# Ledger of designs, part 14: VHH binders against RNA 2',3'-cyclic phosphodiesterase

Target 1, 188 residues: RNA 2',3'-cyclic phosphodiesterase, of Aquifex aeolicus (o66967)
Amino acid sequence: MKVVRAFVGFFTSKSINEVAERIKKEVDLKIMGKWVEPQNVHMTLQFLGDITEAQAIEVIKNLQEISKKNIPFRIKYKGLGVFPDVKRPRVLWIGVSEGANKLTNLAKEVARLNAKKGIIPKNSKNFVPHVTICRIKSYDRKTLNELLRKYRTVEFGEDEVNKIALISSTLTSVGPIYTVVEEFYLGG
Below, E stands for the ipSAE of ESMFold2; O stands for the ipSAE of ESMFold2 at other seeds; V2 stands for 0.75 times the mean of E and O plus 0.25 times the DockQ between their complexes.

## First folded at step 9 (VHH; framework vhh_7pa5_2)

Design w3 (from v6 with T28R Y111H; at its last look DockQ between E and O 0.36; V2 from the best seeds 0.00; counts 0 for: pae E 4.3 > 2)
Fold by ESMFold2 at other seeds, look of step 9:
Structure w3 (fold): chain B 188 residues (1-188), chain A 122 residues (1-122)
Amino acid sequence: as target 1 above (188 residues)
Amino acid sequence: QVQLVESGGGMVQPGGSLRLSCAASGFRFSYYDMSWVRRAPGKGPEWVSTISGSGDYTSYADSVKGRFTISRDNAKNTLYLQMNSLKPEDTALYYCARDLGEYGWGTEFDHWGQGTQVTVSS
């Protein structure tokens, strides 16, 4: 069977999707890695890993059901952080303030319905709303600490969460290519 | 079906070297960060080392820095751990693990092998 690497989520708006480029310029090569292109900046609700076509069909049916039962809501993007921590930073990300609970509830519903179809979550931790802007390869510790401190309470913008999608990814020599397999507008 | 099969363990005296291998199948190997994790007698799992999907980034636990080297061959779907200057405290069952990266908050794995035993004693 054909398998694809996929996640459930949505792409961010223009006001937030350029933050990676601005931060990249600000740090001036003192944080290096794979900075996320504006068109690839996204929110992940559930990472699915490699799934079959049959599994993708079941996920799509679940997303359609979820979209009918949820209405659009606002989120606000605030602060920068790293995973797993400042001692070993692998991922630089933007956090969420307003709307974080609604994102968490939406992610839980996605995971619950997919679990009923045997599509089990690929991690054991609770959902943490975030938007990745750099997959870090090397960094200057002082620069990173100053960046995190500077942006701790900065609000970068907002989005209306009005759709959810099944998105597949393919790694190429120039980076990942994301393909929307199917998307649904929230609205009941 | 994801499979991870470790090999290369054995008995060695303190100061010796071993090279562990992990054969990966059933997934697109280069898409995933990979890690080595070990379990010593009477202890829980201890992270040892991680390498990015492309191989551009590696990291090590403090206890093994300078002695162990992680590497990968994406053409052969194989992960390696070169272990030098081995100490009795390196005695453990060594597991190859598929790292979830950002989707596991930088610390979680979704698949493990059965492990290969490394025993360091005189």
Scores: ipSAE 0.341, ipTM 0.681, lowest interface PAE 3.4, mean pLDDT 88
Fold by ESMFold2, look of step 9:
Structure w3 (fold): chain B 188 residues (1-188), chain A 122 residues (1-122)
Amino acid sequence: as target 1 above (188 residues)
Amino acid sequence: QVQLVESGGGMVQPGGSLRLSCAASGFRFSYYDMSWVRRAPGKGPEWVSTISGSGDYTSYADSVKGRFTISRDNAKNTLYLQMNSLKPEDTALYYCARDLGEYGWGTEFDHWGQGTQVTVSS
């Protein structure tokens, strides 16, 4: 059976997709890792991992239904954070202030419909809206702590969430390539 | 149901090597990052190493970088840790853990094995 590594989500607008490059230059090699290229900056609503073609078809059907029942909404990007926590930072991300609850509800709806088709990621109840900008391999602790403090209240931009997509990923020697398998505009 | 079974532990002299294995079942192994975590006597858990679901990205704690190598075989649903140049401070119970990564949204691991004991002493 053919499989694809996929997630449900959307790519960010150009207003925010270069923040990773700006932060990378600001920290000047004191935070090293896989910094996300502008074209790859995205919001994940549900990570699916490897799914079959049959499962992808079911996800696409669910996204079509969800798109008809939801209207577009605004989100505001604010602050920097890390996962899992500041003592072991593995992922540097941009947070969401306005619209975070609406993103959470959308992610829960995606997970609920996919679960009815046997596509059940165990962690869907812990969804935290975020946009990854670096997968950290090494870091200077002082630099990271100062960066997080400096940007805690900084607003990076806005997006209108007006579409959702099934996005596949393929890792290459130069990093991941993300491809939109199918997308739907919100319009209910 | 998710199952993780570690093996390959044992006693070794300082400077020696061991290779740990973790057999995974009950889930789509390639969907998940996997980690090794250790617990030394009287200490809390210490993250050792992580490998991405596809195997294309690895990371290591500073204390083991250059000495340990994490790998996986997705066709066999098996995670490995090659440990070289072992030191007494590497003595610990070593667990493989299913790692949620950025998709755990602050929660690191949701499943652990029973652990395999590594003892480094003369």
Scores: ipSAE 0.151, ipTM 0.509, lowest interface PAE 4.3, mean pLDDT 86
ESMFold2 (binder alone), look of step 9: mean pLDDT 86; pTM 0.871

Design w4 (from v6 with S52D G53S Y111H; at its last look DockQ between E and O 0.64; V2 from the best seeds 0.00; counts 0 for: pae O 3.5 > 2, grease 25.6 > 24.2)
Fold by ESMFold2, look of step 9:
Structure w4 (fold): chain B 188 residues (1-188), chain A 122 residues (1-122)
Amino acid sequence: as target 1 above (188 residues)
Amino acid sequence: QVQLVESGGGMVQPGGSLRLSCAASGFTFSYYDMSWVRRAPGKGPEWVSTIDSSGDYTSYADSVKGRFTISRDNAKNTLYLQMNSLKPEDTALYYCARDLGEYGWGTEFDHWGQGTQVTVSS
């Protein structure tokens, strides 16, 4: 039984929500793809894929527990990167400098509790804190390499991580629609 | 549920051609990017080609560029791979795969077919 395509994470504040549109304009069609709209810019702590209603209930219970055991913390956004690598760039993303270890620990805690309930997404491996700004469809190799080099040390902004959520994703002909299923503020 | 069924594999001589098909069901095919991935004997999965949900954007691994053509028919919920100028190195089990759209955890695909065998030998 499937209910929803979902992930655990949070939406970013306005500090970096429009970076995707700025970078899109800068590359002037030399990097084409699905650029993330400001309202959809988010941090993923765990991608769950397709989960049932029963699984969603268990994830929500786990997030409530996690929220009580963690306090808000600051993160700083720095640099651009790609996945899986520069020879096959499919995802362009903003990295995290300050707070990256705290995000990683939070993601591990989410994964650990969900795994105890049998919620283990296929093909998951090491977490890398990032905010996706474009799913790349085509690109000019020189332009991409110059972009990554130019932004290597650039700081884009900051957020306070003060809540975590279960977020559903529905693909439409014009792109994804994200909906908060349930969210919890850190600190209980 | 989600099902992906590959067909069209077989034995061919070097320089020959094959056309692979993948029938999709259990989801709205036209909303998803789709890929071909292959697994050669004794090796891990190797990405071959991706086509976006609309069919307008395609990409290829360097090893197949110019020889393979990915396409899709959203009205028939079918993904295709036209393979020309086949080489012994193309021998592999070929899978169609539904693209996840998110990395960061190393995940790229959430559903795979059973695969169809392509063997290229003289």
Scores: ipSAE 0.448, ipTM 0.725, lowest interface PAE 2.7, mean pLDDT 88
Fold by ESMFold2 at other seeds, look of step 9:
Structure w4 (fold): chain B 188 residues (1-188), chain A 122 residues (1-122)
Amino acid sequence: as target 1 above (188 residues)
Amino acid sequence: QVQLVESGGGMVQPGGSLRLSCAASGFTFSYYDMSWVRRAPGKGPEWVSTIDSSGDYTSYADSVKGRFTISRDNAKNTLYLQMNSLKPEDTALYYCARDLGEYGWGTEFDHWGQGTQVTVSS
């Protein structure tokens, strides 16, 4: 049975898409890894992992219904953080201040509807809205700690969340390639 | 189908060593980060170690740093865990897991095996 790796989310606006490149240059090789290219910068609402074509069809139906029940809303991007924690920094990300609760509620609704169709991804129990800018491979601890402190209160920009999509990914030797499978505009 | 099969567990005395292996099939092994996760009696799962897809970058839980070494052989589709200076606290069922946490919230696994038992006792 054919499977595809996928997530539910959306790509970010041009204003924030280049933050990864700016931070990469600022740290000047003292944080190394897979820095996210502008066209790949996105918000993940639910990581699905491997799903079948039948499951993808059900997710698409769920996203269509969710899009009708939700109106567009503003989010503001603020601060930098790491996952899973500062002792094991794997993911460097931009956080969300304004609109974080609305993103969390949207992610919960996506997960709830997909769970009713037996699509229960194996993620941590804690959704945190974020935009990944680097998948860290090695780092200088002083540089990382200073970066996190410097940007703790910095606002990077904002977006209007006006659509949600099913996005597939294919891993390659140079990173993931993303394809929008289907997207829906929020309309209430 | 993705398959992960652990082996190499057993009983050892405190201070002893074991080497765990995990045979991977059904996917392009060299594209994926891999992890060892363990479950001690009466406890939930505990992350032990991760190695990136290339094999060049590793990380370890504080409880095993300096004692355990993760490695991989991408030509043989095999993941390894060398465990030295074993303690009774290391007694657990050890799982090999395909790690997708760098694409999520840092702790996501989508496939794992049935595990291999490690028992450290006198």
Scores: ipSAE 0.613, ipTM 0.822, lowest interface PAE 1.6, mean pLDDT 90
ESMFold2 (binder alone), look of step 9: mean pLDDT 87; pTM 0.874
ESMFold2, look of step 11: ipSAE 0.417; ipTM 0.711
ESMFold2 (binder alone), look of step 11: mean pLDDT 87; pTM 0.879
ESMFold2 at other seeds, look of step 11: ipSAE 0.336; ipTM 0.644

Design w5 (from v6 with Y57E S59Y; at its last look DockQ between E and O 0.37; V2 from the best seeds 0.00; counts 0 for: pae O 5.2 > 2)
Fold by ESMFold2 at other seeds, look of step 9:
Structure w5 (fold): chain B 188 residues (1-188), chain A 122 residues (1-122)
Amino acid sequence: as target 1 above (188 residues)
Amino acid sequence: QVQLVESGGGMVQPGGSLRLSCAASGFTFSYYDMSWVRRAPGKGPEWVSTISGSGDETYYADSVKGRFTISRDNAKNTLYLQMNSLKPEDTALYYCARDLGEYGWGTEFDYWGQGTQVTVSS
């Protein structure tokens, strides 16, 4: 059975697309890993993992339904954080202040409808609104702690969330390639 | 059907070497980052090393850096871990795992092998 690696989400607009590069320069190799390129910066509502073409069709139907029931809304990007926690940081991310509840509700709706079709991702993490900027592989603890404290209250920008998409990812030797499979504008 | 099968474990004296292998099937091996994870007696899983799909990027836990070398042969669908200067604290069941990348938050893997035992003792 042919499968594709996919997630539900959207790409960010210009307000934060260069933050990863700026932070990478600021930490000057003291935090190393896979830093996200501007064109790949995105919000993930649900990571689906490997799905079949038949499952992708069901996800698309669910996204169309969800798009009709939700209207565009504003989000504000604020602060830096890490997963799973500051003692063992693996993912560096930008958080969301305004609109975080609406993103969480949207992600729960996506997950609920997909679960009804048997599409339940293997990862167990609860949804936390975030935009990944680096997949950390090594770091200096002092540098990371100072970075998180410095940016805790910094606002990076904002977006209007006006569409949701099924996005496939293909891992390559030079990084992931993302393809929008289907997208739907909120508000019908 | 994704399958990961580890081999190459065994008993070795401190300071010795072992090379672990992991045969992969059921997916396009070169598209996926791969990891070694170990579980010592009475401990939870500990990430050891990760290699990118192409093999160009490698990463190591501090406890093994300089002693272990991860590699892959994409033509043979095989992942390797060369372990040198082994210490008693390296005693563990070693798993080959397919890395979730950013979506597993660095601590989750979607497929695991059965593991191969490495025992370092005199």
Scores: ipSAE 0.133, ipTM 0.468, lowest interface PAE 5.2, mean pLDDT 86
Fold by ESMFold2, look of step 9:
Structure w5 (fold): chain B 188 residues (1-188), chain A 122 residues (1-122)
Amino acid sequence: as target 1 above (188 residues)
Amino acid sequence: QVQLVESGGGMVQPGGSLRLSCAASGFTFSYYDMSWVRRAPGKGPEWVSTISGSGDETYYADSVKGRFTISRDNAKNTLYLQMNSLKPEDTALYYCARDLGEYGWGTEFDYWGQGTQVTVSS
């Protein structure tokens, strides 16, 4: 009936939330687009697309079970990348070094339990941990290549992954508004 | 149910123009990036162009840049591809596809149309 656009994930900490603003200032209009506001910076474990209220209830039940079976863990944010590649840079993102395998395992568990409830994963490729900081509209190729090279080995910060949430989004004229539908702390 | 229906294909001479349309239904069209993907005979899929949900961002493969223009009308749930200066290598079955954007690593699509044939006869 009624559907919402949703994903499973978590919002990042304050130290990483402002990286988008710093990089936006550094590139000084030579990379333009929709830069992610600090309050919207997040990690997606599974994009669900449009789900019904009944499906959301099933996802919430699955997240509660997953949270009881998983312990908080550390991740480190490292490097910049683009999707799909430097010839077609649509999305600029921050990568993950330490903890990437644990994030991947958590994302697989989320997808597996949701699939058992008929909530099929929207992406078909392997999960790639990342945090989007800009949806690129235009760019100077030299500036982008230099930025990616400069930050390849830079660590931006770290997070303790201690909760997972079902998050819904509503598109407005000024961008998405994210609402935490339910969240669960890892470890019970 | 998500449905994507392409139209506007046909035969055209080299240097000619053609306009493709894709009617979308079963989802909130403006929430999704949309793409055109083509398959030439004997080849795998080749991404052609992408437009963001709002319509403000457009992206083109190098092979079509400057000749093709992607657009959308969110009030009519319709995606378009204006193809100018057509070449024999543009001959392909053209699909519209719902683009997963960042959630598909910029390359994945979760729904496809049946395609519309474009033939550029030399």
Scores: ipSAE 0.344, ipTM 0.701, lowest interface PAE 3.4, mean pLDDT 88
ESMFold2 (binder alone), look of step 9: mean pLDDT 86; pTM 0.867

Design w6 (from v6 with S59D Y111H; at its last look DockQ between E and O 0.60; V2 from the best seeds 0.00; counts 0 for: pae O 4.7 > 2)
Fold by ESMFold2, look of step 9:
Structure w6 (fold): chain B 188 residues (1-188), chain A 122 residues (1-122)
Amino acid sequence: as target 1 above (188 residues)
Amino acid sequence: QVQLVESGGGMVQPGGSLRLSCAASGFTFSYYDMSWVRRAPGKGPEWVSTISGSGDYTDYADSVKGRFTISRDNAKNTLYLQMNSLKPEDTALYYCARDLGEYGWGTEFDHWGQGTQVTVSS
């Protein structure tokens, strides 16, 4: 049986797609890892893990329903953060200020409808709107702390959230390849 | 279905070494970060070590850093933990766990093995 690694989300606009490259240059090898390429920068609403074709069909039906009940909205990208925390940083990400509650509600709706079809959320944590820019392999603590302080109040750009998609991924030796399986434009 | 089977535990004297193995099946092993988690008698779970899917990144709890080495062989779908300079405090049931990485906010696992017992006694 064919299984794909997938998530529900959307790719970001050019307004922030190059932030990873700019910050990579700024830290000058003091933070090393897999920096996200512009075409791969995205917002994840729900990670699905490995799903079957039958499960993918159900997710697609749910996304179509959700897209009809939601209208486009604006989000603003602000600040940098890390997961899980500054003592053990694995992921460097861009946060969301304006529109974070709307993203959170959209993510909850996606998870709720998928759960009704037996597609259970892979994690137990509450959704945190974020855009990953680096999967950290090594870092200088001083450099990371200074970076987080410097960008705490910086606005990187904005997007209109006007579509949601089922996106599959294939990991290669040089990074992930993302494929849009199906996408739906929000409301109107 | 996802299976994680640990082995290599046993009884060992303080200062000794053990190598734990975890055989993985039912999923694309290289797509997932993997972790070792241990549970000492009467205590909750304690994260021990994590390795990225590609093997490029490793991290360790302070209590084991310098003594334990995590590794993986993606061709054999196997995760390893080399444990050196073992102490009585390392006595625990050791679990192999599939790590959600960024999708678990760096802290969550969705599958665990049954565990392998490590006992360090003087």
Scores: ipSAE 0.330, ipTM 0.693, lowest interface PAE 3.6, mean pLDDT 89
Fold by ESMFold2 at other seeds, look of step 9:
Structure w6 (fold): chain B 188 residues (1-188), chain A 122 residues (1-122)
Amino acid sequence: as target 1 above (188 residues)
Amino acid sequence: QVQLVESGGGMVQPGGSLRLSCAASGFTFSYYDMSWVRRAPGKGPEWVSTISGSGDYTDYADSVKGRFTISRDNAKNTLYLQMNSLKPEDTALYYCARDLGEYGWGTEFDHWGQGTQVTVSS
């Protein structure tokens, strides 16, 4: 059986897509790594890992049903954070303030329906709404701490969550290539 | 299917050295971050070290920093852990694990092997 690496989510829009480039310039090589290109900036609701074509079909059916039960909603992007923690920062990300609870509920519904079909997420972490902007390779501790402090209360923009998609990724030597397999507009 | 097979464990005296190996198959090895995780007797899993797919980034738990070195040979699909200045508290079953990357760096893995035992005793 052929497998595809996939997640459920959506690509972000407008000014939030440029935040990674703006922050990269601001830190001026003091935080280095794989900074996310504007067209690749996205929100992940559920990481699926490797799934079969049969599993992908079931996920698509579940997303169609979920789209009928949910209406579009606004989210606001606020603050910067790191995973797993500030002592071992590997991922730099943008957080969500308004709409975080609705994103969390949407992610739980996706996970619930997929689990009913035997499609279990590859991670057990509690969902934290975020948008990755850099996979960190090296960093200056002072610069990172100042960056996180500076942006603690900064709102970067907003987005309307009006669709959800199954998105596949192909890992390459230069990074992932993302493809929308299928998407559905929210609104019943 | 994804397979990870650890080897190179054994019994050593305090201050000794061992080199662990992990043979990987069933996936494009160089595209995945890899980690070493250990379980001491009666304890839960403890993250030891991580290396990025290309090998250009490494990280270590404080308890092993300066004593252990993670490396990989992507041409041979093999992950390594060089363990120097071993202490009794390093006694554990050591696992090679395929890291979930940004979704589970150091804490979530989708595959790991049976492990190889390291025993440091006097």
Scores: ipSAE 0.241, ipTM 0.578, lowest interface PAE 4.7, mean pLDDT 86
ESMFold2 (binder alone), look of step 9: mean pLDDT 89; pTM 0.895

## First folded at step 11 (VHH; framework vhh_7pa5_2)

Design x1 (from w4 with G104D; at its last look DockQ between E and O 0.56; V2 from the best seeds 0.00; counts 0 for: pae E 2.6 > 2)
Fold by ESMFold2 at other seeds, look of step 11:
Structure x1 (fold): chain B 188 residues (1-188), chain A 122 residues (1-122)
Amino acid sequence: as target 1 above (188 residues)
Amino acid sequence: QVQLVESGGGMVQPGGSLRLSCAASGFTFSYYDMSWVRRAPGKGPEWVSTIDSSGDYTSYADSVKGRFTISRDNAKNTLYLQMNSLKPEDTALYYCARDLGEYDWGTEFDHWGQGTQVTVSS
């Protein structure tokens, strides 16, 4: 059966798109992995995994409804973190300070409407707004701990959340290729 | 459709060895990181080991380091777990899992099979 790998979210502005490149240079190979290229830097509200075309159509309908009932809002990017935790760091990410609650509420709304259509939420109830900058393959523990401490209170930039999209991904030998399937501007 | 089929489980005495395999189909295996996850009776899932898409990087849970070895054969679309010095605590249903690629907390693995039972008893 025909499926696409997809998520609901948006691409970040230029304010933080190049942070991955700067951090990669700073750690100088002591954190190795797939560092996210500027054009691929994004915020995920709900990861859908593999969905059918019929499921994608239902998600698009839900996003249109959500966009009409929400207005644009500001977010501020702050700090670095890892998932799942510092003892097993798989993903290095940029956090959100201002606007984190609004992002969380938006993600819950997306998950709620999709669940009504039988699309099982991939996001947990403990959604943590974040922007992935590296999928870690290996790391030096001292370097990682120092990096997280150094950047704990650093503000990387800000963004206006003014649209939401269904985005598909295709994994290639050189990394993911993202395609906007459909997007809607907030403001109804 | 993505399919992962585990095999190689069985009953073995403490100190014994088993080799698990996982046949993958329905996706480009060489593009994905792969993991082994296990579930002991009445317990939640426990991550065991991960190997990256190229096979160059591996990682292990502390409870299995030095005893288990993960490997992959991208030409045969197969993931392996060599388990040595088995202990009763290793008794579990072992799953082969496809890595999401872009981790979402709580949904790290997007596909796994039905598992293969490993039982270690004396």
Scores: ipSAE 0.440, ipTM 0.723, lowest interface PAE 2.5, mean pLDDT 88
Fold by ESMFold2, look of step 11:
Structure x1 (fold): chain B 188 residues (1-188), chain A 122 residues (1-122)
Amino acid sequence: as target 1 above (188 residues)
Amino acid sequence: QVQLVESGGGMVQPGGSLRLSCAASGFTFSYYDMSWVRRAPGKGPEWVSTIDSSGDYTSYADSVKGRFTISRDNAKNTLYLQMNSLKPEDTALYYCARDLGEYDWGTEFDHWGQGTQVTVSS
């Protein structure tokens, strides 16, 4: 049976898609890993993992329904954080201040409708709106702690959340390739 | 279909050694980071170690650093965990896990093996 690796989300606007390159230069090799390229910077609402074509069709139907019941809203990007925690930093990310609750509610709705169709969520129990900028391979602990402290209150930009999409990813030897399978504009 | 099969567990005395293996199939092993995760009796899962897709970068939980060594053989599609200087606290069911790694959203693992039991007692 054919499967695709997929998630529900959206790509960010120009306002923050180059932050990874700026931070990479600032840390000057003291944090090494896969820094996210501008075209790949995105918000994930639900990671689906490997899903079948039939499951993808059901997700698409659910996203269409959700898009009709939600209107566009603004979000503001603020601060840096890590997952899972500072003792084991795997990903470096940009947080959300304004609009975080609306993103969380949208993510819950996506997960709820998909669960009704037997599409089991792969997300953690505590959704935290975020945009990954680096998947960390090695780091200097002092540099990372200083970076997180420096940027705790920094605002990076904003977006209008006006669409949601089913996005597939294909791993290659040099990184993921993301493909929009289907997208829907909110309010339409 | 993705398949991960752990082996090499057993009973050892404190201070002893074991080497765990994980045979992978159904995916391009060399594209994925891999991790060992353990579950002690009555506890939730605890991350032990991660190795990146190339084998160039490794990381370890503080509790095992200096005692455990993760490695991989991409030609044989196999992940390893060498465990030295074992302590009773290392008693757990050990799983190999396909790590979502550098290319995925912050969700850690999407596939697990069945686990292999390691018991350290005197």
Scores: ipSAE 0.434, ipTM 0.724, lowest interface PAE 2.6, mean pLDDT 88
ESMFold2 (binder alone), look of step 11: mean pLDDT 84; pTM 0.844

